# Designs tried in a protein design chat: VH-VL binders against q3adg3. Part 1

No score or structure here was measured in a lab: all are predicted.

Target 1, 154 residues: q3adg3
Amino acid sequence: MFILRLFSPAFGEIEADESQIFSFPEGLPGFSHLKKFLLIRHRDNSPFFFLIAIDEPEIYFILIEPSRLLADYHVELSCEQQGLLHLSEETPVLSLNIVRIPPEAKEMIINLKAPVVFNLQEKIARQIILDADYPVRYPIPLSKVKEKADAGTK
Unless a header shows other numbers, all headers, positions and changes below count from the first letter of the chain; antibody chains are not in Kabat numbers.
F, E and O stand for the ipSAE by ESMFold2-Fast, ESMFold2 and OpenDDE, each averaged over both directions (binder to target, target to binder). V2 = 0.75 x the mean of E and O + 0.25 x the DockQ between their complexes.
Where letters were taken out, [cut] stands.

## First folded at step 1 (VH-VL)

Design e2 (framework fv_ecleralimab)
Fold by ESMFold2-Fast, scan of step 1:
Structure e2 (fold): chain C 154 residues (1-154), chain A 121 residues (1-121), chain B 107 residues (1-107)
Amino acid sequence: as target 1 above (154 residues)
Amino acid sequence: EVQLVESGGGLVKPGGSLRLSCAASGFTFSNAWMHWVRQAPGKGLEWVGHIKSKTDGGTTDYAAPVKGRFTISRDDSKNTLYLQMNSLKTEDTAVYYCTTDLYYEYGMDVWGQGTLVTVSS
Amino acid sequence: SYELTQPLSVSVALGQTARITCSGDNIGSKSVHWYQQKPGQAPVLVIYDDSDRPSGIPERFSGSNSGNTATLTISRAQAGDEADYYCQVWDSSSDHVFGGGTKLTVL
């Protein structure tokens, strides 16, 4: 088992296995130099994930699984985009969206236009700009997400 | 359209084996926790077991009556869930449902139509 | 192992209010989900997290949960509400637990 250890200012000491490491061939917008990220789910069956840059652990993103909150949201990739991600019809895929949660805000902002699509088999991921007319800033009440995240706690 | 379709049910003799399949479509299967729930004729719902998503470790848990005899597995490349049933007993006779808590955590909001397993001499 | 108890049957007159209980030790500290099952059909989630309704479930369905008892309430009962109803909780030590089910008869 390959065990990765790193220190994140936001999360403290983290230990994870190699199965959680993804390659980003183009990095992310604004962070093209960061090619390797650790993907961690907030807790079992949570809609929240953290994506932490291995080489610069102070850089991290909060991601949400949109299908668990927005039943009408569908990620449709072009043939070119599927090729960039090495996807076939049978490839296991995870699609998450980056969120921003400003301090003291009652809403989080989800980027529905540009999901981050993960090829779980080949461990590569990319942020894809969809052709569909989804908003770049989609507000969702924190109360809706908090109720879901609190299920099974205390 | 979110769908779950079970298959593989049938008539088996006590001590026999059977494998059930559940084909999933319309959602990100690889990130979903998947459950098997059964219902004996004229009886109530009984949770059989679950398998966590690969991201959450892919571990399985089973109800006491089936532990050691049943195995749950998944093939994320095929969006398919499996239930391998060994050492079948007459009391395993039931309709087996494939379910997931897709929209409401820990609440099973998506169900297949079920597949009947009959264990009889 | 954690156990949930439901009455075997409940009868309600057309247009009246039906109440189906689900009893469990300190169930008020857990999230309770309710399912409706009609003959020959798969179960349908009608209440989640004690009192919330999934999309498409009529407002006549409501829920509560406190102490040792959770309750599914069906107001203005209709013939089509006749079904079996199951409560369910998730528990970290016992996983998913279903109640034995209650047959609701609409008179």
Scores: ipSAE 0.000, ipTM 0.511, lowest interface PAE 15.9, mean pLDDT 85

Design s1 (framework fv_sonavibart; at its last look DockQ between E and O 0.07; V2 from the best seeds 0.00; counts 0 for: pae O 8.3 > 2, placed apart)
Fold by ESMFold2-Fast, scan of step 1:
Structure s1 (fold): chain C 154 residues (1-154), chain A 121 residues (1-121), chain B 103 residues (1-103)
Amino acid sequence: as target 1 above (154 residues)
Amino acid sequence: QVQLQQSGPGLVKPSQTLSLTCAISGDSVSSNSAAWNWIRQSPSRGLEWLGRTYYRSKWYNDYAESVKSRITINPDTSKNQFSLQLNSVTPEDTAVYYCARDLYGDYFDYWGQGTMVTVSS
Amino acid sequence: DIQMTQSPSSLSASVGDRVTITCRTSQSISSYLNWYQQKPGKAPKLLIYAASSLQSGVPSRFSGSGSGTDFTLTISSLQPEDFATYYCQQSYTFGQGTKVEIK
């Protein structure tokens, strides 16, 4: 374990330990050259996370824990996809989805088709395109997001 | 609704600079979830991505290796548009040029109408 | 650099036919596989994204399927307005196109 220090224009000076660093063997769509990311929870018990590229900290993604908002959303991985992530039945895993918040929008758009799945033991993550017919653009009113986030922290 | 409107010359002489613009409505060129692309189409090369510009706390540009030494893609936030400059054009640059939006490199959801560019003396 | 191969390069079909177009990648992709329709003199139009998601406003006769290296675009009952060239795309690479012509 060591302390990583980096500067993000969006978040300022960040200190994080080694356990928050994940390798992305294929990067992310549009950013295949970025292989290492820092995962930070917005605040304790928040459904929101930030994924920040270590080599280019100006590049970051906002992620949400979908189970906090959508009870019927389930991430089911094929055997091949589990292999790519080095997953076994006992491996601790975190599944998050990238969100987009357009300027002045009334809604947050969640990508339910392609969760980002994190192997918390081996510190490897991938954006996995699910076989299930989930939408890439799933809108949720921002008022509902705030209500659910506030309930989650209380 | 997002709309992209292109403008620029249709005929360019070899060794000159090709300049095209793409005006955006219904979105901001500095939107932090979008990237703004130039793609061309010719019989010999098919659909060919040339490059993109996008804003994430600062401006970034990515260019295809085949044109990297000759290409510049620039945003203009005051006019809500972005441009393509391609230097030292040759007849091989003859193509229909399109501007297009993508979201995080996933897919191209809106395209400009296209500009036919002929490089001939 | 992932190579993409569309098959067939062209096909002839009649109104009402089921049309199938395939796209094969040289290795498993980590990005979306998308399908576009292009009519003569017009820009490509997004039909399907993320292999199987139908773009808003696109008729339900269009569907996409596949994962890994093999992907398919299907038109369940070809209509006169569907005669066009179709392209697959992943990341910043496009397939060579499949022209659907009237028989």
Scores: ipSAE 0.329, ipTM 0.789, lowest interface PAE 4.1, mean pLDDT 87
Fold by OpenDDE, look of step 2:
Structure s1 (fold): chain C 154 residues (1-154), chain A 121 residues (1-121), chain B 103 residues (1-103)
Amino acid sequence: as target 1 above (154 residues)
Amino acid sequence: QVQLQQSGPGLVKPSQTLSLTCAISGDSVSSNSAAWNWIRQSPSRGLEWLGRTYYRSKWYNDYAESVKSRITINPDTSKNQFSLQLNSVTPEDTAVYYCARDLYGDYFDYWGQGTMVTVSS
Amino acid sequence: DIQMTQSPSSLSASVGDRVTITCRTSQSISSYLNWYQQKPGKAPKLLIYAASSLQSGVPSRFSGSGSGTDFTLTISSLQPEDFATYYCQQSYTFGQGTKVEIK
């Protein structure tokens, strides 16, 4: 089994397996040169994930599973978008959203317009701009997120 | 106890700039949980959100698309207030203007008393 | 942009009546749906936030329910002071209002 080891200033020494590595053919906005990322769940049953750039481990994103917080948020991809991710009806998919948590803030800002969609089978992922009129910035109180993280339930 | 007190002229000529101020008491314009909004109300357009300013380690502004090109909302930390500037007004901008606090970008729990602004030559 | 539709636009009721107002949103985002009361010459007053949470100081005869795209404000027993216009709100969009008038 392949084991990835890297050091991130934010997380220290990280050890992960290949199942946690995803290819981003287009990278991410502002980081188009970064093609490989490590996806780590914050902790067991947490709605939070960390997306860490393997080539530059100092770069990472906080992701959240919006379905845990927003009951009716639905990610609908076009056929073209599905194609880009090699998705089929049988493909296991994970959809997460980038979260910004400013220091000292009492809320987080979630990008609902452009989720990061993961093909869990082929280990490919992309940030997709949805056609739906979702906000780029959706604020959520941190207290609500903590509540969901602690409860581990929707 | 949060209170919002509005001030500014109620009459503006077409093509001029509408200017209003909202003074905050009981909270800070730099609150990490609040945002400070301007909302207007007219019979023709109903309640219409115009924009907000808020501090989250740095200042942010969000504006409604309908007025984005003409609107500026500025905080004043020294006076604990925020202002509205709407340029190039037309009679369509005639409305009662409210300042309001939102929490977490969710609901508006405190409102100013409102200012009727009439755009007329 | 979110579109919001309230129903009805107006209604007539008597003191003691049960009043129900509905609000439909165009998006499936579970953004918080809030309800406001407005009286003539006054600013809107928050009644319900997060679809069903009663704002502090608001009488218990007011209640909110719903999820997804369909929400309801209920006044269990209308009081004289409750004749007003009510608005739903989600994100930065308000409903067109429902005027509750005396029958």
Scores: ipSAE 0.014, ipTM 0.573, lowest interface PAE 8.3, mean pLDDT 90
Fold by ESMFold2, look of step 2:
Structure s1 (fold): chain C 154 residues (1-154), chain A 121 residues (1-121), chain B 103 residues (1-103)
Amino acid sequence: as target 1 above (154 residues)
Amino acid sequence: QVQLQQSGPGLVKPSQTLSLTCAISGDSVSSNSAAWNWIRQSPSRGLEWLGRTYYRSKWYNDYAESVKSRITINPDTSKNQFSLQLNSVTPEDTAVYYCARDLYGDYFDYWGQGTMVTVSS
Amino acid sequence: DIQMTQSPSSLSASVGDRVTITCRTSQSISSYLNWYQQKPGKAPKLLIYAASSLQSGVPSRFSGSGSGTDFTLTISSLQPEDFATYYCQQSYTFGQGTKVEIK
């Protein structure tokens, strides 16, 4: 296991291993020059993740796993998109959505149109724009996120 | 509601510095998700992105290569605004200048009203 | 650097016409492809984002399609208020514009 150490003003000292590092061949919109990110889950039972730029750790994104909150949300990739991510039927995949949480906000804004899709085997990832008519800016109350996390029984 | 209000001179002499200001209401210039852009429009060049400033734990600037040697974009958190300075202007810099916001690079959702700047003797 | 070319650069049309404007990029990228409308003396206004998603408050006669390097903006039935210039945009690059004029 390789331990990566970096400092982020938002997160302080961070230690992580090789399995948490992903290559973003096209970066992210507005940050095309940032090619490597560290993916950290907020905590073991949290739907939240942080995606931190390794070369510029001041820059980070908050991601959410939508499966607990939005049962009808489906990420369907085209054959072209699957090829860009080097996906086959057996490739382990993680799909997360970028969120925006303004200070003092009661809501978060989820980008349902463009999930970030991770190839967990090759450690590459891309933001993928879905064909489905999902909004880029979908508001959801933070209280709903807490209720779903707490109601892990049934 | 976010609103961008531009100010600055409409006539600038060659070799001078063009200075414009964009005041922000309904958002903060230091918003962690926003970037604050300058875009100009002329008949010869069309719509041309010039650069941006944004805050992500510290201040960043990105400038278009075509103007990088002459441009400065500065935030002012106390006044909640950001500025454009373009040095050593020539008549080729004559354009309508716009400020605009994007969130995480998706699209420009709010635009200033535009400032027509003419560079001539 | 990405180059964007709109076709046509200008067109004349009558109220009720179906209008199609295309945008071609020099390379396929994963960033958003957006469409803006601009009327004289006004800033551009977002119509379509992410190739096909309609911005709030934009009439349903506007639609977008395409992927890869080829994208299309369609106005199904042109209205008097639609005479304007239309721009595609991706990342920090804009198309040169398509002016839609009264025939």
Scores: ipSAE 0.530, ipTM 0.824, lowest interface PAE 2.7, mean pLDDT 87
ESMFold2 (binder alone), look of step 2: mean pLDDT 91; pTM 0.941

Design s10 (framework fv_sonavibart)
Fold by ESMFold2-Fast, scan of step 1:
Structure s10 (fold): chain C 154 residues (1-154), chain A 122 residues (1-122), chain B 103 residues (1-103)
Amino acid sequence: as target 1 above (154 residues)
Amino acid sequence: QVQLQQSGPGLVKPSQTLSLTCAISGDSVSSNYAAWNWIRQSPSRGLEWLGRTYYRSKWYNDYAESVKSRITINPDTSKNQFSLQLNSVTPEDTAVYYCARETTVTYYFDYWGQGTMVTVSS
Amino acid sequence: DIQMTQSPSSLSASVGDRVTITCRTSQSISSYLNWYQQKPGKAPKLLIYDASSLQSGVPSRFSGSGSGTDFTLTISSLQPEDFATYYCQQSYTFGQGTKVEIK
């Protein structure tokens, strides 16, 4: 009763907790009609997440936790942007970036300009365009991802 | 046009703390688009990255695992400089030490200080 | 971590020669490799970034190529001021250097 079951063409049958469902008040660019997404971490230690549209499970995004790979990357939100996400200093937040991995590629492309910020308490998320001058297309070798993903934080 | 100028002692005794400073001109140590690095060079270990400091709404530091327990890199915004403190030095810390600027979202070093030769000897 | 191997460790050349230095990585790094020149008693100077991009102010006789695990720095016509040690670098790891000496 606490388990959501979903069929995704890309992932097959998925079982996940309803607690992993996030509301996107404005959807995502190009998908404004999709307001609910399931967030799944690929593995416990993986920097990768999948964001799957509940109403149209054939639509999904691959997200990465960028601070794990790029120590110099920081998501700094304006007061207005924090207001849109109902964030306070005490609110647990997860910031992820959408990636594109072309077929046969040895690189992935990260959108560092527009992270997806998740309010873990209220279960709402938005893609935020940062004021900082980060690139929309940042390529990174897949070998570097493996190296960084295996590193521990102390 | 960025310039980095280094200062500090050339001779340090074993078990003491090595302290070096890098003065910045042509950029701000608190620039949101730069990171400030220390790199050393010895015949036995070659070029070795030690760590960096950078400002993004607050100050951050990253350190190489090999020195993480002994190293501190600190900015000084009033003097527009940053420093290296390396504790409990041994003869293996004998090297030429360089400061260097790194740009955001990349790992290349575009401007370097002149270098400081440090000998750890009793 | 990713190991860097430069070849040769040293070479002797004459002014006007074409010089080729290679850097091989233990695993693929796509094009995220940088090249530096270091003259005796001086700090390293950035020559090439992202495998093939020439740094502003660097003479066009320097070029970089390669992707994946195999990378090359080429000096098309060696000049007297080019006698130096050259280093490749990716992330926070440097190669061991290649010394270019007068014949």
Scores: ipSAE 0.000, ipTM 0.496, lowest interface PAE 15.4, mean pLDDT 84

Design s2 (framework fv_sonavibart; at its last look DockQ between E and O 0.05; V2 from the best seeds 0.00; counts 0 for: pae O 9.1 > 2, placed apart)
Fold by OpenDDE, look of step 2:
Structure s2 (fold): chain C 154 residues (1-154), chain A 122 residues (1-122), chain B 103 residues (1-103)
Amino acid sequence: as target 1 above (154 residues)
Amino acid sequence: QVQLQQSGPGLVKPSQTLSLTCAISGDSVSSYSAAWNWIRQSPSRGLEWLGRTYYRSKWYNDYAESVKSRITINPDTSKNQFSLQLNSVTPEDTAVYYCAREWDSSGYFDYWGQGTMVTVSS
Amino acid sequence: DIQMTQSPSSLSASVGDRVTITCRTSQSISSYLNWYQQKPGKAPKLLIYAASSLQSGVPSRFSGSGSGTDFTLTISSLQPEDFATYYCQQYDTFGQGTKVEIK
């Protein structure tokens, strides 16, 4: 079993297994050169995840599982997009959205237009721009999110 | 008290670049609790959001799709201001342009500049 | 893209009247709707944020209500200074405006 060890300034020493490593063939916007990321759930059953660049561990993203917060948000991928991710009906998929949580902010901002979709079987992922008219900026009160995160730790 | 003061020419020739500046007082262009926006208004298009710049550990920009290929919004931390550049203007870009602060990333604009009428004409 | 539709586009009212303006949004996932007042030659002024929260310094005769896709701005008793154009806004999209004129 492969064990990844890295140091992130934000998280300290991290140890992860291969199941948590995902390839981003195209990287992420603004970070096209970064092809490998570590996905870590914040806490057990937490809606929050951290996506940490393996080659540059100082770079990380906060992701959230929108289904935990937004009942009406659905990620629909085109056939082309499914192909890019090697998705089939039987493929386990995780869809997360990048969030921004500014210091001292009362709200977090979720990008609903462009989720990050993970093929959990092949360990590949991409940020996908949805055809649906979802907002790039969707604010959510931090209090609401905190409640969900705390509930997951119980 | 937050104040936004706009400056720039009110007349631009077609195909040239529209340039405006918004000076900030009472807040910082690099504030984590703010985003700095440009919005224009015309009788034909109403109020139209053009884009924003904001700092969240690094600088980000969002642009409206309608002007994305022509627009640049730049912060200037040294002067505590931000600018608008709109390239290749046409008469359709004639409007009153406003800079505005978006507070706490909540999507509402609580402070506005005085507005600048920009006319695109030969 | 988000579409915002206000109703009516214009209305005539008298001082003391109750005025109601509606706004419909194409997005049902958020209630983050804001209302602005604009007078001629001036920038829009924020009145209501998050559908029903009154901005500081705004008179209490202004109120916002609604959820989902349908929202309402209410002026309980119109004052002379309230004759203006009102806009709803969600994210980066504004309504077309409602002009409140003197009857």
Scores: ipSAE 0.011, ipTM 0.596, lowest interface PAE 9.1, mean pLDDT 90
Fold by ESMFold2-Fast, scan of step 1:
Structure s2 (fold): chain C 154 residues (1-154), chain A 122 residues (1-122), chain B 103 residues (1-103)
Amino acid sequence: as target 1 above (154 residues)
Amino acid sequence: QVQLQQSGPGLVKPSQTLSLTCAISGDSVSSYSAAWNWIRQSPSRGLEWLGRTYYRSKWYNDYAESVKSRITINPDTSKNQFSLQLNSVTPEDTAVYYCAREWDSSGYFDYWGQGTMVTVSS
Amino acid sequence: DIQMTQSPSSLSASVGDRVTITCRTSQSISSYLNWYQQKPGKAPKLLIYAASSLQSGVPSRFSGSGSGTDFTLTISSLQPEDFATYYCQQYDTFGQGTKVEIK
């Protein structure tokens, strides 16, 4: 078990497992130079995750588990996209979507067109543009997000 | 509505520094949702991305390898603008220069400045 | 290095025609592919982002499709104002452009 220690301006001192580090072969749009990210769940059973760049911890993304908010949202990958992620029938997969939460906004904006798909076995991830006609800027009220987050705790 | 307004000289002599400014209205240069880019266009090279500046708890810059040794892109939060400085220009730097906003995490340029034709002549 | 090739490099068309432009990448991309229109003397204008999403204010005759390495921009019924050069883009890389000229 190895412990990674990072200082993030947004999160302070972070200690995390090396197992939470994912390789991004192409980085993310606008951040192609960043190939290693730390994935942290906000709280136990929270729908929120933080994706923090290892080499530049000031850069981070907020991600959400969309199935917990949108029952009709489905991530279907083409054969080619599955190959890029080294996915097989039994590979454990996590699919999250990047969100934007402006400081004074009453809504969170979710990118439903381009989920970030994580291969939990090989520790590689990619942002995939879906063939389905999902919006890049999907607004959802913060009050509804809070309701769904609270409902996740039994 | 977001608008980008460019200013700067259209004629620069070889070996001098090209300096252009892009003034932003309708958004903040320090917005976490944006990156601010310079892109140029010439008949020989087409559309060519030069670099970006963006704020994520601190300021960051990314530069294209072809210009990395000569380029600086600087934000000015007090004036809500960002600038391009390109040192030691040559006739190969003759192009129309555009500033553009990039939507963060999506990689597309949704608003562009009007463009500045820059001629580098001896 | 990702290489992006547009085809055709130019085409001649008449008003009312269906126009199709393709963009092929040298490798599959997981990031956004976007389409821009540029008229002489003007900055490029975003038409389509994330392969198929229509930018606000862009006429519905424009559409995008594709995934992986093969992407298409379609103009269902060409109008006089559509004679322009079209560019695909992914990350910081642009295609070489396709000029749509009057026949």
Scores: ipSAE 0.042, ipTM 0.687, lowest interface PAE 5.8, mean pLDDT 85
Fold by ESMFold2, look of step 2:
Structure s2 (fold): chain C 154 residues (1-154), chain A 122 residues (1-122), chain B 103 residues (1-103)
Amino acid sequence: as target 1 above (154 residues)
Amino acid sequence: QVQLQQSGPGLVKPSQTLSLTCAISGDSVSSYSAAWNWIRQSPSRGLEWLGRTYYRSKWYNDYAESVKSRITINPDTSKNQFSLQLNSVTPEDTAVYYCAREWDSSGYFDYWGQGTMVTVSS
Amino acid sequence: DIQMTQSPSSLSASVGDRVTITCRTSQSISSYLNWYQQKPGKAPKLLIYAASSLQSGVPSRFSGSGSGTDFTLTISSLQPEDFATYYCQQYDTFGQGTKVEIK
């Protein structure tokens, strides 16, 4: 187990191990130079995660696990996309979507078109543009998120 | 919903600085989901990306190599605007200049300003 | 560095025609190719993003396809308002344009 310590303006002092660190070979849009990110779940049973750039920890993204909120949302990767992520049938995978919560808004905006897909075995990840016709800006009321979070806690 | 309104002079003398402003309504220049671009168009070069500014916990700028030594793009959060400064212009900088919003996650320009024809001539 | 080549550089067509425009990239890329329409005196307008996704408010007669290095914009039944110049784009690079004129 490898322990990493870093300071983030948004999160303060953070300690993490190698299991939480992912390599992004192409980075993320607008941040292609950032190749290593720390993935932290908000808390137990929360659908929210934080993705924090290790080299520049002031840069972070809020991610959501959409399967718990959107039953009809499915991440289906092409054979080519699976190859880019080194996925085989037995590879454990996590798919999360970037969200924006505008200031003073009662809704969040989910990018359903382009999930971030994590190979949990090799610790690599990429943002993937799905073939399916999902919206890039999908609004959902924060009240629905709180309702689902409460149900998922117990 | 999002609207970009450009302003600035259409005639600039050689060796001077070209200055343009893009006012944003329906979104914020500091929006975490967007980047704010300048693109120009001329008969000789077609559509040419010049640079962008965006906020991701701090402000970033990316500039095209062809203009990197002469260009500055600045946000103004109090006016919800961003600007283009291009120094030491020549007649080769004559073009229609556009501001545009780049949507996060896909790298496409979904909203454009109306365009400003800028002529560099003595 | 990605180079973008559109074909043809111009074409003449009649209302009702099926029009196809091709964009070839200098290297294989995943899914970030976009298409724009521009009419004289106006800014470009986004039509297709991520190769095949239709921008909201764009008529369904416009479609995009392709992957790797070869991408296509199709107008299934050309309308009078579709006479314009069309551009492909990836990242910070635009194609040279394809002018669609009335025959």
Scores: ipSAE 0.012, ipTM 0.606, lowest interface PAE 8.8, mean pLDDT 84
ESMFold2 (binder alone), look of step 2: mean pLDDT 91; pTM 0.939

Design s3 (framework fv_sonavibart)
Fold by ESMFold2-Fast, scan of step 1:
Structure s3 (fold): chain C 154 residues (1-154), chain A 123 residues (1-123), chain B 103 residues (1-103)
Amino acid sequence: as target 1 above (154 residues)
Amino acid sequence: QVQLQQSGPGLVKPSQTLSLTCAISGDSVSSNSAAWNWIRQSPSRGLEWLGRTYYRSKWYNDYAESVKSRITINPDTSKNQFSLQLNSVTPEDTAVYYCARDYYGSGSYFDYWGQGTMVTVSS
Amino acid sequence: DIQMTQSPSSLSASVGDRVTITCRTSQSISTYLHWYQQKPGKAPKLLIYAASSLQSGVPSRFSGSGSGTDFTLTISSLQPEDFATYYCQQSETFGQGTKVEIK
């Protein structure tokens, strides 16, 4: 157990414990050199998370909990993918999707094809390309995201 | 939606600096989830990634080891474009140069490309 | 660091043929392999991303498969507009290309 302190230009000084730190054995696409990330929830009951690179805190990703917004979205992993994540039937899992929010903020783009799956027990995560034919660029108006988040109903 | 338009000289003399620009429309050069790349293509080396610039609260650059000592890739947020400067060019730098956007979340692939600029390094 | 080997370097085919192109990597890359089509004088065009996902607007006769180190691009029934060079890519590395020519 230790307390991590880092400075993020986007978020200021951050303190986190080891339970929020995840190993990414392959990193993320385009960032294979970054193997450790801090996962922070935006606020209580928010669908948004921030994934911040510990070794380069200027680098971060915005993730969303898709179950809060899309009732028909299901993350189904193959046996090989479950093995890569050290998953068993009893393992607690969190699945989040990377989002892109353009500067003008008219819509949010969600990568539904490639969720980031977190093994909460072993603190290992990977971005997994699903076999299901989900889009990489799924647009959703920011007004709809805010509406669903504020209502407290997915 | 996204378009990349290239401009720059077609002929450069050995030892001079090659300068190319890529103008972006339909996206922001400061987009948090995109990176802006220069890739060249020659018969001898095929498709060769040279480097990228990207914004994540701060600007970052990554460069291919083979050109790292000679290359600079810079964004220009006021003009919504990014540029390539390659110093001390030699005939081996003769290639078609492309700018391209990569998208993370699926293994970093290049979803939009500029039209390409043929650059000849010759005296 | 990861090397890409594309095969064949070239092939000749007729309209209606099934064409298969392979890409092998020196290390496992899961499904993070992408395929591009390039026609003479044009920039490469993304066909398939993440080994098997068809890019929007690309005809369904194109398909990709594979994971780990072995990947395949298939064109189920070659059309006249498909004569082109095809490239695989992962991270910052591209394969050397496969030229598909008219028989």
Scores: ipSAE 0.006, ipTM 0.551, lowest interface PAE 11.9, mean pLDDT 84

